VHH binders against Flagellar brake protein YcgR (ycgR). Designs and how they scored, part 137

Target 1, 263 residues: Flagellar brake protein YcgR (ycgR), of Thauera aminoaromatica (c4kar8)
Amino acid sequence: MAELSTPSPASPAPLDGGRGDELEKFTLRGARQILQLLQDLITHRGLITAHTGGGHSFMTAVLKVDEERGRVVLDPSPDPQANRRALAAPRLTCVTQLDGIRIQFPLVGLGEGQDKGRPALFAPLPAEMLRLQRREFYRLQVPLAHELSCLLKAEDLARKPVEVSARVIDIGAGGVAVVVPTGAAEFVIGGTLPACRLALPDGEPIELDLEVRNLNRQTQRNGTEQLRVGLRFAALPRAADTRIQRYIFKTERALNAKARGGL

## First folded at step 13 (VHH)

Design V37 (from U3 with T58Y; framework vhh_7pa5_2)
Fold by ESMFold2-Fast, scan of step 13:
Formats: C-alpha cells, sequence, structure tokens
Structure V37 (fold): chain B 263 residues (1-263), chain A 121 residues (1-121)
C-alpha cells in the first residue's frame, strides 16, 4: 500500500486525490452555495467520512454552520485517537452522498471545543465543495464472467520491463482497478504505466497511459495474497471514452434487470 | 437501483443478543466491502465494523471488539452483524453501508434506512 510509494508530507492533497482539473466544472466556490449545501447535509443527517491521511479516517456529521464566525461545527469521533489524528492533520478530506450525489470538501485548521456543552470539532468553512452525479464517480464492479483484462507495461524490482495481464475488478469514467499476484511487478503511487492495453469485449484493445493512484493488499479465502491497483486514465481519447461508457451502462443495465427479475 | 435494507433490530436487556441483517440488491454484492455504522440519540455517527468483499478480512471499532461479529453470505446478498453482550451504550440506529474505495481512502456511497437497537433495563 503506501509502502510502495514516497508521498511528500509537505504536498497538500488536491481535491478528489489529484483529479483537480478534471473536476473543476463540478466544483462549487460560491459562499452561498457552500452554505446551502452544508445546511442540506445537516437536514438530511449525512454520514460523512473524514480522511486524515495515512490511511486513517473517522465518521462525522455536520452539527451546524456558524455563518457569523465563518466556520462549520462537526461531531467528533467517539475514538479519542481518531480525534487526535484529525487535529494533527494538515487537512481533512470529507466525503458523503446526498440524494445519490457525491459530496466532497476539504477542511483545514481543525480545532476542538464544545458546542452548547457537547464536544465538537470546528473548522473554517471550506473554500470549495465538489458535487458529482453517480455517473461521474461511479465504478462498475466488473462481472467475473466478462473476463475483462488490462495488459500492464510495468517494471520489476530490478527496473526491468515486465508485462502483466491483470484482471479488471472495476471500471469507471476516470480509471480501472485491477488485481495482480503479489510480486508480479513493482507499482508506485504516482507512477505512470505507458501504452497499457485495455481489452473490452466489443473491439480492439484500447491503448492507454495509466497512472497508479492506490495500492491495497488483499488476502483471499485460500490464503493467497493479491494486490489491488487503482489506475487513472491519462488523456483518454473520445472514442475510447465512448466505448468504456457504453460498456459500463450496458453491463449496469443487465445487472439491474437481473436483480429486479430475481435471477 | 442500489438498495440496502436493514432488519433484526429490537429491544433487549443488557447482556442480551441480537443479529442484524442487511439485504442488498441492485449491484454485485460480492464485489464490495460492506460496513455497519451506528448513530446513537444525540451523538454523531460511529463506524462499527467492515468486512471485505470475500469475507476474508474484517475489522471492528474498539467499543465493540470481542462482542460483535460481522459476516456475509455472498450467495444470499446478505450482510450480518451478530451482537452479543449488549450494553446500554449500544443503543442506536444501525445502518448497513456500501464501501467505495478511492485514492484518498474508503467512504460510503450508499446506506440503508437503519434498524433501531434499544438496550435498556
Amino acid sequence: as target 1 above (263 residues)
Amino acid sequence: QVQLVESGGGMVQPGGSLRLSCAASGFTFSSYAMSWVRRAPGKGPEWVSTISDSGGSYSYADSVKGRFTISRDNAKNTLYLQMNSLKPEDTALYYCAREYYEDFGPWFDHWGQGTQVTVSS
């Protein structure tokens, strides 16, 4: 996981883990829009996951918005260690959903105190909030029967070129997640895998540059370990984007029809 | 359409047991990690437990370790939470939540209506 990368502790995480420029059209920056969205999260009692970095997170919710003081008030974690991590973090990445829409926002300058006798966390109002429709963030979990694969051009531990055929586990507008046996190749977060080939069932493989975004080790029931690799599409051509979107929508519709039919 | 429907809540005395279920539909259940999250009256939400897509790994909040057991049946598209040695502090609305993983970490893109657990004497 993070052991295979060298993240800079001084570099602020961009909104949505580095997808900043792609997401500008979905970003709210108006003060009144931000205030209204935070109020909507209070009204709907949204369950928020707050990421503090280093793989740590905790559950929270917006208690209130203090417009006069320009701050948001949040529920603390019942776990004191989570609260200490949050207060020490240079920023929180908060993410939730509202009516099927993904809502994400950063918080910086977190403090602690009390709100009307109740323990609370405080932060300045976020300068931006992201709203994404399901189709923008959605990832189709690829059915095993589809045998969807991606040929990865990577390097081994000696920096020698190696090709790995990886099974695609999920796919979305922005990328894929694949699984590979532990030790098949070296993957580093932020690294680029050039000229990889994504095999879709309806035509020739799509040649893509992929950026490594995350790494997760998984232990299967039989005791074998696999590495799940999250990969972002770099400079996806329009024709490729259309084919990927078509595959996702067709497969999702088929899965929804099967679920409704009780089959 | 993704649906998560919790059931099995109720009223029990301290030391009692309950088994919660979550019926999942509208997605490939076996491909997602699943979690239980609770919200007590007058408190914020608290993550309780997570189980991997295969059921091969799981984790618990410190407050429930040794008392609660998370499990799943992928053939039945069902998530379970076995709750033993219940305490008044376990009184809460319990939500089944679908975990979605991104480069910043996991979050929940769907959760159900919740099932109420009340522990009182």
Scores: ipSAE 0.684, ipTM 0.889, lowest interface PAE 1.2, mean pLDDT 84
Fold by OpenDDE, second read of step 14:
Structure V37 (fold): chain B 263 residues (1-263), chain A 121 residues (1-121)
Amino acid sequence: as target 1 above (263 residues)
Amino acid sequence: QVQLVESGGGMVQPGGSLRLSCAASGFTFSSYAMSWVRRAPGKGPEWVSTISDSGGSYSYADSVKGRFTISRDNAKNTLYLQMNSLKPEDTALYYCAREYYEDFGPWFDHWGQGTQVTVSS
C-alpha cells in the first residue's frame, strides 16, 4: 500500500514574484493584523480593484469580515461577466489604498453566495497583505513633455516581424506601460518581445527584453483605438537599471517641485 | 496632499442630463489618467469611464457607453462627466478617481468623497 504522499500545498505565489525578498518587510502575515486592516478597509469604504488575470479587473469592496468562518465578504460586480471571470480565476489580485498607502492582497478560492439576502462573493481570509508607501513603487507617470518612447519588436497578425514605436506613459524599476495603435502588432499576455529599445532623454536607447503583462484597449477622440500595453523588464542590465532609476528620481523631484508651486 | 473634490450631482428625472466635475489638486493632474467610479445603494462599486492623461483617449463601461462623455481640462485641473439620457439605474454616488497602472493592471490610488446622483421620476 504505497502511501500516496499528498503533494504539499504549493506555497502561494509571492504577491510580486520577482521582488519577494524586498517586499517581505512590508508584508503582513499576522492574522490579527490582517483582520484589522480588512476592518479598516470596511470602515473607510475602500474601493478595491480586483484583477482576475488576462487583463481583466472589476471594482469591489470588503463588506464584512467573518472571523468565525475565516472568510472575507466582497461586493460582487454589477457586471455578471466580471463575476464569472472572478469565480473562474484561480487567484484574485486585489489592490486599493488606505490613507495614501497602497494595499495589495491575494484572494484564493472565491465563491458566490448570499449575505443577509444580498448577493455576495466569499473568499478565505488572505494569507498575506502588502502595505507599500508610494515611494516604494518607484513608478513614474511620464510627463507628456518628455516624450519617452519604446521601440517594440513584435509580430503582426500574420506573425511577421514588425517594429512599433510606442509612447511610454509610465515607467518603474520593473517595467513600462506604453500606448500603441490598435492593430500595429499582436500582443499576447506572457509573451516576450526581444531586443526592444527604450529611449531615455539622457542618452542612447536601452536595449532590453520585454514581457507583455497587461493589455487595455482605449478609444481616441478621433475614433481610432489605442492599446495600452503593460510591459515588464525581462532582463535589465545593471547600467540600464541605474539610468532608469536616475531618470525616475530626477523626474519625480521635478514634478514634486512643480506641484508645490516652485517651478 | 492629493485632493479630489466632486461636484455637480443632484436629482434628475429619467432621460435628463447632469454634468459632474472633479477638481484636482496636490499633484500634476496632466500626468495621470483619471476615472469615474460609481457605487449604487446596495450594490458593489462600478467603473464608469477613464480618460488618458492628455485626454486623447478614453474608455467607457458598456452600461454607460453612448450616454456618458468623459473629458478633462488640464489647465484647470478638472475632470468632467457629461451624463445624458439618465436612467434610474444610474443612481449612485459618483467618485472621481486617479488611475495608477502597474504590471497587473490599472487601479485607483486616490478618490474623492463623491457626488450623489439620483435619477427618479
Scores: ipSAE 0.852, ipTM 0.960, lowest interface PAE 0.5, mean pLDDT 88

Design V38 (from U3 with T50Y; framework vhh_7pa5_2)
Fold by ESMFold2-Fast, scan of step 13:
Structure V38 (fold): chain B 263 residues (1-263), chain A 121 residues (1-121)
Amino acid sequence: as target 1 above (263 residues)
Amino acid sequence: QVQLVESGGGMVQPGGSLRLSCAASGFTFSSYAMSWVRRAPGKGPEWVSYISDSGGSTSYADSVKGRFTISRDNAKNTLYLQMNSLKPEDTALYYCAREYYEDFGPWFDHWGQGTQVTVSS
């Protein structure tokens, strides 16, 4: 019987480039900060996933920082094909984690050679590094087909209780963003909405308390006015947290699979 | 404080077997998928094997498929790697690594100091 090939485990995907403006405040551009962060990765033996494009990636680590020549030295892959793909790639996107913080940086101009008699990969120091607290920031853009909704318990303009079914447009470990028609309810930044109900595709709605964090008015191309409301999860139980994170993970994997399928 | 402590490495002859263990503490072990990763001198880190939080799903690198078996005991907070038919190219420092599902896709956010496996020829 022939051995059946199984897919490799899912490698962490790079953050969506469309979120670049939101990520700018977490981007390090100072030479000293970049050098220190790379040194921290060496000290903590950080495992790095290097994405070479086309769904390909390999594991590496920073061996050293050559400050005199302005370059970083990386472990090559034990797989020669991965090294060939890396050298042929116009850009590597390196992703790792340090003390609960996501670190992401580009490498351009990758070369190969020897470091103290051992094979190594070399690249100029990155001009920028993303340093992001992942649990508090990452947001999945919710597919329209999922029809995710959150039933909000809020107040109208006369401070009377009102229930509003809001469409969830993004979701993260720390909260959701929803859209509501202008005037459907009044929201106060810092206010708490108790006993709201988040409807995920599988299972019963999750009952949770939400804190209003931001408000933004949007006008759609058809002239429809909507209010975007950013909401933080207050005191989320572990079971609810796990279910939300499973939804995020499964949805991202499904979206990646569709992209690879050409649709 | 998250800790992962590997053990069970050693020296073995080609064709031999070893069982690695990883003792986890400081987190709810049963809520996280786990992997084994290895690093040999002159080579970069290589992912070896994956197991889901429940143990219901596993996967392996092509280089070890059919020879290694990953398993876990959630009641004991312990991850295992049974290594059979060992080859000289399996010589490496083996790390236990925790995956987590924050943002999109799994990440490795914690790993131990490793346990050394040496297959002499």
Scores: ipSAE 0.018, ipTM 0.486, lowest interface PAE 6.8, mean pLDDT 79

Design V39 (from U3 with T50W; framework vhh_7pa5_2)
Fold by ESMFold2-Fast, scan of step 13:
Structure V39 (fold): chain B 263 residues (1-263), chain A 121 residues (1-121)
Amino acid sequence: as target 1 above (263 residues)
Amino acid sequence: QVQLVESGGGMVQPGGSLRLSCAASGFTFSSYAMSWVRRAPGKGPEWVSWISDSGGSTSYADSVKGRFTISRDNAKNTLYLQMNSLKPEDTALYYCAREYYEDFGPWFDHWGQGTQVTVSS
């Protein structure tokens, strides 16, 4: 039987493996840099999402770094099943952020034990850590009031054309993330959706081709279920690129002005 | 620039009540969903409660349903957690966390220093 897990409303997914080569320049491999970054996570009480594979994850935090034994000590999950999955997993992918900087690192060889008489998880220090400024992959979280939508040209399970109006939840220079009802259409990672229409404020919809980059099923507490779809702009005309960038800049400026009290 | 500052924690006997507040600044508070997360010694971090940007939708961890109420005042840029019928198991450092969406899905991108809640006899 399938185990029931308690979903978190905020469960960050690991970065797409296809971006690995592009992310090399943001990867830390120096022992001192890795130790300093882990210590910063302790100092700032960073919340970490640890992915155990198969769509499973749990929240943890770094308790300490044992430099002499070359290991990191982590909080166990309050869910015993999450801990069992973590211990059985060949690798954990840990994702967190500090001051808008995305941090991601693998842990291999997870074990269970005690720290100061309390249950703890431990693993060898990671050989590498990704440190990526959000600015390099900046995404504007779209305000609900903007009613930004994208009409997706997709296929149903029977391979018949279907149009799905999806709400855009974030937008960047390289793509959008949208929310669709579960079962509205079939999405395959790497698949192309041609001639979709992105509706921005103040103008005609932009026609563009989108590539499916990631799929994330979210079960909200209260029983609401939805599918988040990450979509890359496969072929973006310059005029469309300009309109998207202007929207992002204008919205960011307006949000910053509102946050400062309208100056 | 983004700041979240929790307050309202303290010591209380089992069955008591506390109201936590989170003062937000440096961003448009009304555009973000918010959560409360707690961390207890030896138990690891636990998501506690979530509220949509408008306040129209809320959800709770099973351990606190019926006892805790999350709310927000967008005009005051403040998030609240009303905690009733407190149990020793609720003893933890409580964090206010901002939910953010990006290419990789929803996650917490900012949280505060936390406010300590201790429930003991």
Scores: ipSAE 0.014, ipTM 0.472, lowest interface PAE 7.0, mean pLDDT 80

Design V4 (from U3 with S52N; framework vhh_7pa5_2)
Fold by ESMFold2-Fast, scan of step 13:
Structure V4 (fold): chain B 263 residues (1-263), chain A 121 residues (1-121)
Amino acid sequence: as target 1 above (263 residues)
Amino acid sequence: QVQLVESGGGMVQPGGSLRLSCAASGFTFSSYAMSWVRRAPGKGPEWVSTINDSGGSTSYADSVKGRFTISRDNAKNTLYLQMNSLKPEDTALYYCAREYYEDFGPWFDHWGQGTQVTVSS
């Protein structure tokens, strides 16, 4: 006699159910591997951008993994609207980077509650995590103390030229991500910003053309709304490329030395 | 509806050449970076090459550098991969993929059905 099988517990929705096989080399699906990667994010205090769809995101972090209840605990946004968008979303796409490796994972079934008497967001453990290492995908998170900036040549809502000093939040071989206050300028994906100036420590600003790759309105952990703009280096002279690579290398080495000294 | 359709695969001897094409429809092709990804029998997918939306910047996996050339024709909504000096190790299904532009990093939001390349004597 066949016994009635209880349905398996609902697994979190896959990152993309139609394409799992194409990304399998880059996708972790083992429970042990997922738990270890989440734990590594906690240990390194990795900052996560959680995309809620519609060009909206907020900054969060994994506070802990509750293995017994099969859930992850996330730091909520101070902005109640960002939290409402997250709770209403069918899924969050979480993006971070660890040791030069890009990490993405979905969270579905987000709820709110408390952890140790403080507000928290909860979600079932992800069924999959994308872990992709490739040199051109490496992004150095720029230390706040470096005060790295890029002077953007953009247009306002009336199409008049404006200069916006934007803070560089990450930098790689192919481009930078910058943060600007919402409404400071108008950006269009695929548009070119000519003759921008990237200020690195030690030396003259680097003049370069930047192409707008992506736009995302994000609420920071302090509740401030900012526009994140992803910018690609159009054409980069060898000397400028060498300066950028040297900055990335030296900064990574210094951060690694600091982390090891703190252990 | 986004569609990506690969063609140009086939059987070739070691040292031979093939040119793959990918016909794109249902989106503004010139606004997206595009990639080629391959999958050999019994192995996971391997990224091969990426080209930016204008065609001005390209990148390649170490295994194919100097042998493969990625290009695009935005007027024809077509992506190409010129494959020279083919090796038995290049035997795989080759997929055309669209990069997700909401994210600065590598995320592929649409794939084609793939075209088979077989390199053998």
Scores: ipSAE 0.006, ipTM 0.167, lowest interface PAE 10.3, mean pLDDT 78

Design V40 (from U3 with T50D; framework vhh_7pa5_2)
Fold by ESMFold2-Fast, scan of step 13:
Structure V40 (fold): chain B 263 residues (1-263), chain A 121 residues (1-121)
Amino acid sequence: as target 1 above (263 residues)
Amino acid sequence: QVQLVESGGGMVQPGGSLRLSCAASGFTFSSYAMSWVRRAPGKGPEWVSDISDSGGSTSYADSVKGRFTISRDNAKNTLYLQMNSLKPEDTALYYCAREYYEDFGPWFDHWGQGTQVTVSS
C-alpha cells in the first residue's frame, strides 16, 4: 500500500519524481506512444498547466505535433511575463488530465516563434510522459460520524445464510475494510460474498459482489473480540465506481479543509 | 461524440450578474458529475464549482462561495452557473467539464470550447 496524496481539483502540482521505482511502469518512453498521447491532448482540447519553477506556472495547450522537426507547438500565455519566465526556465513541467488520468511530462529547450503567422512556443518532443493511475493503493479512513455500513451476505457456522451489517472502517477504489463481531459469520480468504449492499451517505445502497482478501482478529479495550475483514470489489459498473471515488475525494477534501480551520 | 457547448458569457460591470449554460450531447448526461472550471489570462485552470449526477450535492471554490450557484436539468441535458456579485477577478474563460474520478481526485475528460466573462467598468 503506497500512500499518495490526492491533489485538490484546482491543484495541478507536479508529482514527486523520486518515486521512480513505483512510477516507472506508468512512464511512456516509446516514440509512438508519446506522439499518440500528445495528439490525444490536441483532439480533446487538453488544458495544460506548465510549471516554470519558483511557484510560477501558466496555462497552455498543445497546438500541433511536428513529427518531421521532432517538436511540439504550444499556445503561449497572454501574459508576456509568463512567457519570458518559461523561456528562461531550464525546464517546463507540464501537468494535465486526459480520459480521467493524470499526465505529466517535461519540456526542455523551449523557444519562441510563430506558427502560421501566430505567436507560438516550441520545444523538442519529450523523451518520457507519465500516465498515472494509482487509486488502488489509497485508502480513506472513514469518519465515525458517517456511520458507513456494508450489509454482508455470508454464512454462519452451520453454513446457513446470514446478513451482517458491518461497519466500514476504510475504503478505496478497490475495496473496503469492515469490522464484524467475532462469530457473527464465517469468512474464507478467496471466498465471494454475492449481492452485498454498501450504504454511502449520498443515495441508494450500492449492490456489489465482494471477495474476501484478508482476516484479522482484534481485541477491544472492553475485552470483546471483533474481526476485521478486507474485501475487494469483484467488478464495479461505472456509476458505482464514480460514486465511491467521489465519496472518497469529497470526504478527504472536507477533512483537509476542517484541519486547516476551514469548512 | 461527446460535445459540451457553453453560452451566456459577456461583459458586465462589477456587482453585475450572468447566467452560464452548458448544453451536453453524445453521452448519458444524468450519469456524470459536472464542473465549471475557469481560465484567467496567464493562470492555470481554477476549479469553480461541481455538482453530482443527481444534483443533490454541490461544492464551490472559496473565492465564489455565496455568490455563484451551480444547477442542472437532466431532462434538458443542461448545466448552469448563476453568477452574482461579479468582481473583476472573476474575468476568465469559463469551461463546462465532465468529471471523471481516478486516483481519488476529480479529473476532466471532456471540456467545452469556453465562454468569455469580462468584469470591468
Scores: ipSAE 0.012, ipTM 0.380, lowest interface PAE 8.6, mean pLDDT 80

Design V41 (from U3 with T50E; framework vhh_7pa5_2)
Fold by ESMFold2-Fast, scan of step 13:
Order: sequence, then C-alpha cells, then structure tokens
Structure V41 (fold): chain B 263 residues (1-263), chain A 121 residues (1-121)
Amino acid sequence: as target 1 above (263 residues)
Amino acid sequence: QVQLVESGGGMVQPGGSLRLSCAASGFTFSSYAMSWVRRAPGKGPEWVSEISDSGGSTSYADSVKGRFTISRDNAKNTLYLQMNSLKPEDTALYYCAREYYEDFGPWFDHWGQGTQVTVSS
C-alpha cells in the first residue's frame, strides 16, 4: 500500500466572526489605506491563502490593482477544481502575512477571465482589510525536550468521552497546536473541548477550555498518521495567561541565549 | 538571522532535469517544515512542494506531481528539489521557503533570493 502524500499545509483558519468587536480596531476601511496595503502585497510578493469554505483553500497572490475599475486581479490556482470552488463560493477569505503582520480580507463577486493574455481571477476591491501585528499572533515552537503536553477531553468515533494526551508543538498568547494520532479522537472545527489540562514545566497543569480552530492530517513514512489540531484558548484567567506568557518569554530567551552561546 | 540560499538553477531543454538546493542557516532546520514556491514572470507565486520537519511526509502541486521530488538532509541543513521531465511552463524563479506556525497554522515567513530555472529550446 502506498503512503498518502501530506496535503498542502492547512492555513490558519480565518478569524472568528464572533470576534468582530475585538478586531474592529485593527480593521482598515479607508480606500487609500486598502489600496496601499494591496500594493504592498504586490511589491513584497505576498503569498495569499484563499479560503473558499468547507476547509478548502488555495494559494494565490494579488497580481494587479485596477483603481480605475475598482478591482483586484488574482493569480488563479493551477488546480481547476480549486478555481471552480472559488468561483462558486459566496465569499473568498484571503489570509496572508507581510513582515510578520497578519492580513485578512474578504472578496465577493469573484469572476474569471484574462489579464494581458494570461488566466486571472478578479473581484471588486475589498471594503475592509484586517491588519494585525505579529506579536499578537506569535507562536513559540515548543522544544521537544520540554515534552509539553495537553490532556484533551474529547469524544471518540462512537461519541464516547475519551482523554487524549497530545504533544504541544507550538504555543502562543491565543492558543496551542497539538499533535494526536489519527483516530484517537474526533474533532469538529468550532467545537469546544472543556476542562482540558495544559502541562507547563513550571507549576500545576492549567485547566482551560479549548476551541478547535483548524485540522491538518499528515502521514509519516512509518505509516503512522497524525493529526495537527489548532486550539484557541476559549477563555483564560489572567493568572493562566501570565503563566503562559512567562513560559513563552523564558523559553524564547533560553533558545536565543543557547544559539548565541553555541556559536 | 534566518538565511535561505538557493542554488542549482539554470537553462535546460524541455525534457531535461535540474536539482535545486537550499542551504539553511540561523535556525534549527530540523524543527521546520519546508516548501518550494515558484513565480513566473507576470504571475503570482505558485506553491510547488512541501516536506515535513522529519522528511517523513511530502506533498506536491498537481502541476509537478510525478515529475518533481522534494527531499531534505537535516544533518546538512539542506533542502532539495529534483526536477525531471521539465516543461517550458516550469520556467520560473524558484524559492525555498520556511514554514512556521502562527495563529493556529503554518505560514511562510522566510524566503531565499530564488534561483532561476529556464526551460527553453
């Protein structure tokens, strides 16, 4: 039996619509600011992940901004099926990064055609663009030596409660990414895992509720399938937030010092 | 600082082969998944291939599947792309890219300068 190839990495899920009030201060609505940001994406050759819904996405870029006609021109996917999904979607959610700043914007009314004899996708200029600083979404890659784990309270295939000890591969102010064996539990994007326990090296495990934000299935050469699960902290007490931030800062500092000391 | 340096590009005839290399420094290479991304003149970037941090899993864009092979040598901090049965449409600047996790998923945060591949008679 042939191994399954790892699919393209799952991009971060688009930010939750329920967070609209929290994100408003980071939302650009001025036409000049939107045009400048789109031009910056062109200039810096920004790779964009375009989400078409249902867990589907493809990689694109802004090729051109037509200010006179009020539209953007996007690079189509080499996959015709991805382009068909995009054209059929009521909304395309574009997510990218520029120098560590998260940029997210919706496109509606996507069409296809040609630009200077080459296939292209086009849409009206977005009415808004989200621009968030890197530090707010920074993720520490957890050293394997730390053996950081999170005890997840989930359900199995039969919808029976199951506890899964998952390895934490990265951690940030807003959540963690963990790895679990495929089939150990069922996860639903947007679902809440209550009373999970995050084990940090310093102190007692932190009890917290986690929301499933993204899923990425991967197959290892030994035939073991693993699932990467992105989990958002649904609510964090200030004390727990402080402990997590302290761990991140302390670990970053130690890794930086170790790298400099080694060389 | 993170550095990615691509090499191995050049001119080749249709049906030919090239092997690209990417030398990584300034970070723990074995802890990051890596990708190859290309950009043809007048077009946006196209993801080509991805390899997991251990090298145990790979994936490819449909346009190159069966023709290209991604690999890595974590002891040498080097990423490779073996390109066979090259076509004129493979003409592009090829970038080595580092994946990282931010906001609950992988992103591409560092790119090399690129190496030019030109497939022409």
Scores: ipSAE 0.000, ipTM 0.259, lowest interface PAE 10.8, mean pLDDT 79

Design V42 (from U3 with T50A; framework vhh_7pa5_2)
Fold by ESMFold2-Fast, scan of step 13:
Structure V42 (fold): chain B 263 residues (1-263), chain A 121 residues (1-121)
Amino acid sequence: as target 1 above (263 residues)
Amino acid sequence: QVQLVESGGGMVQPGGSLRLSCAASGFTFSSYAMSWVRRAPGKGPEWVSAISDSGGSTSYADSVKGRFTISRDNAKNTLYLQMNSLKPEDTALYYCAREYYEDFGPWFDHWGQGTQVTVSS
C-alpha cells in the first residue's frame, strides 16, 4: 500500500483539545465574522493545510463561500488517497495564516462534488474560527550571542529528579523550544515541569511552569544527537508575559535593523 | 525579514529533469523543516515534498515518490528539489515553504514567489 502524503508526522491539536479557556478569547463565533474571514482567505489566495488526523494532511484553498447553502467549497488534493482520507475523517483541522495572523478552523461533514465542472470538496460553514495574532504564536529564533537558558526540573531515565540547564533556541508568547543532550532527562508529551527558571539577558530568572508539547531528535554537525523539546507556558503572571514580549520585540527589532543596515 | 526565492524552473520535455533551488534569508534556516508546494493550471495547491531541519528525514506526495528528491544545504541556506522523469501533469508554479512550529502543531507560514515548470512536447 502506498503511504498517504503528509508534510509532517505531527498532527495539530484540535480547538476543543487545545489550550482550553485561553483560546476562547481568540475564537470567532459570529456568523458574519466567520463569513468575512473566509472571504478574506479567498481574496488573499491563502494556502491552507488541512489535517485529517494520524499525521496526514493536504494543501487546499477556499474556492468560495456558498451562503445560500451554508457551505464552504475547497480545492481537492490531486492525490486521490489524501481525498479519501479527508472524506473518511470525522473532522478536518484547517490551518492557514493571513498577514502573520494564524487562522484555524474545523470542518465536519466533508463531501465531494463539482464546482463549475471541476471536482471540489464541500463542508458546512464552521461554527467557530480561531484567529491568533502573530505576537501570540510567533517564534523568535534566539541569537547565539544572547545565551538564553532555561533550568528544567525533570526526571532522568531512572525517574530520579534532575535539573537540566537547557539552551533556548526559540521563544514566543506561548512557549519556548529548548535543546538538551540525548539521555539527560526523560520527557513525556503532556507532562508538566514545575518551577522551571527562564533566564533572559536583562533581569533575574523568571520562575514558571512548563508543559511538554513536542519532542524532536536532531543530529548536530559534530555527529552528536540533541533532543529538541517544545514547551508551553502553563500560566504566566502579567509581569513575566510583559518581559518575554519585550525581549522578543527588542531582539526582533535589533535583528531587522542589522539586516537592513547591510553591516 | 523572511525571504524565500525560488529558481531553476523552465521548459522541459516529458521524461526530462530539472533542479529547483530556494535561497532562504532572514531566519535561522537550519532550525526549520521545509517543503515544496505546487499549483498546477486547473488544480488547487498540492504539497510535493518535505524535509526535516537536519535533512535526516524526508517525505513525498505519492504522485512524485520515486521521481523527485528533496535536499538541503544548511551551510548555504538553500533548499533543493531534483525532479526526474517529468510528466505533463508536473506543469505548475513551484513554491518553497517554511514549516512553522508552535503550540498547535506545524503548518506553513512563509512561501516564496514561485518558479514556473512547464513540461510539454
Scores: ipSAE 0.000, ipTM 0.218, lowest interface PAE 12.6, mean pLDDT 77

Design V43 (from U3 with T50V; framework vhh_7pa5_2)
Fold by ESMFold2-Fast, scan of step 13:
Structure V43 (fold): chain B 263 residues (1-263), chain A 121 residues (1-121)
Amino acid sequence: as target 1 above (263 residues)
Amino acid sequence: QVQLVESGGGMVQPGGSLRLSCAASGFTFSSYAMSWVRRAPGKGPEWVSVISDSGGSTSYADSVKGRFTISRDNAKNTLYLQMNSLKPEDTALYYCAREYYEDFGPWFDHWGQGTQVTVSS
C-alpha cells in the first residue's frame, strides 16, 4: 500500500487498455464454444492453476459442467486457507493448457457447497475464454518419470548464497518453470541467477544464467505449499539450445503417441 | 511503452511471395523470443512461427514449414516473416507477438495490430 513498498509477488493484475484490446481478438464468447472447451478439459483431466491474487494460486480441475444451471463445478483445494482466499477474491484467473493450446478464463461469483456429498466449488459459466494455439514442440509439460531438475544459485532470506535443487515442471525454447519448497530461497522478479545447472536425462548438466520472470505460491492437492518460479534462459549457447529442442521434440512425440492410445 | 507495428501485408496471387516486418520499441527486443500468429476469417488463432531471442533457434507450424522463414535483426529491433509459395489457405491477419514464460509454458503478452494477407486470383 505505501508509496515505496515492494509490490506483492507475481499476481494476475488487471490488463491495461492496450493489452486488453490486443487479447480481445483471441477471446471466445460463443456459449457452445465455451461449453465444448470446458468439456475437453474434463475429458483430458486438465490440471488448472487458479490465481486468486496477491501471488496466491491453487491447483484445481473442472469436475463437471452443469449447462442447465449455468455453472461449473471445481475441485476445491485441500488447504482451507486457499479456499477462503478463492471465495474472498473478486475474480479467479484460471490458466491451463491443452495440446499446446494456452487456455485462460475468469471465474466470478465463486461459491462453495457439495456435489453428490463431496465438497465442491461452484461458479457461473465464464462469459469468455482466451484460446491461443502455440507451436507444437517449444513447450513441454515435463513427465515426472524424467526427474528433470535445475540447480539454482540464489540467496536465502539472510542474503547468503544457497543452492536449491528445483524440479522442472515445464520447459520450452525460452525457459523453464520450476517448483521449490516454500522458504528455500528468496527470488526477485527481474533478478538474474548466474551459473545454474539444468539436468537433462541424456547427458551432463547445462550451465546457464536464468532470469526470474514470475513467482506463484501454490497449494497442492496434499496440502503442501510450493513456490513456482518462471525462469528465462539468458544468453543460451547454441549447443544447449539444440539439446533442449531435441529433448522437447522427442518427449512430446512420445507423449502424443500415448495420448492417442487413450492412456 | 511496448509497441509492435506490423507491415508488408497485401494481396497476392497463389504461388506469390510477401515479406512481413514487425518494428518493436519500448523494450529490450534482443531479450525476447518472438512469434508470428495468424487468424483467418471464422477460425481461431493459429501459431505460425517462433524465433529465439538470439535468432539461433526457429520453429514452424506444419502448414507453413518449407515455405515460410522467420528471422530477426536485433540491431534494428525488427522481426521478419518471408512467405513463399502462398496458398489461399494462408489468407489471414498476421500478428507479431512478444513471448514470455510462466508456470505452464510460453505466453504472449504483447501483440501488434496485425497486417492483412490475402491470397486470391
Scores: ipSAE 0.005, ipTM 0.213, lowest interface PAE 10.6, mean pLDDT 78

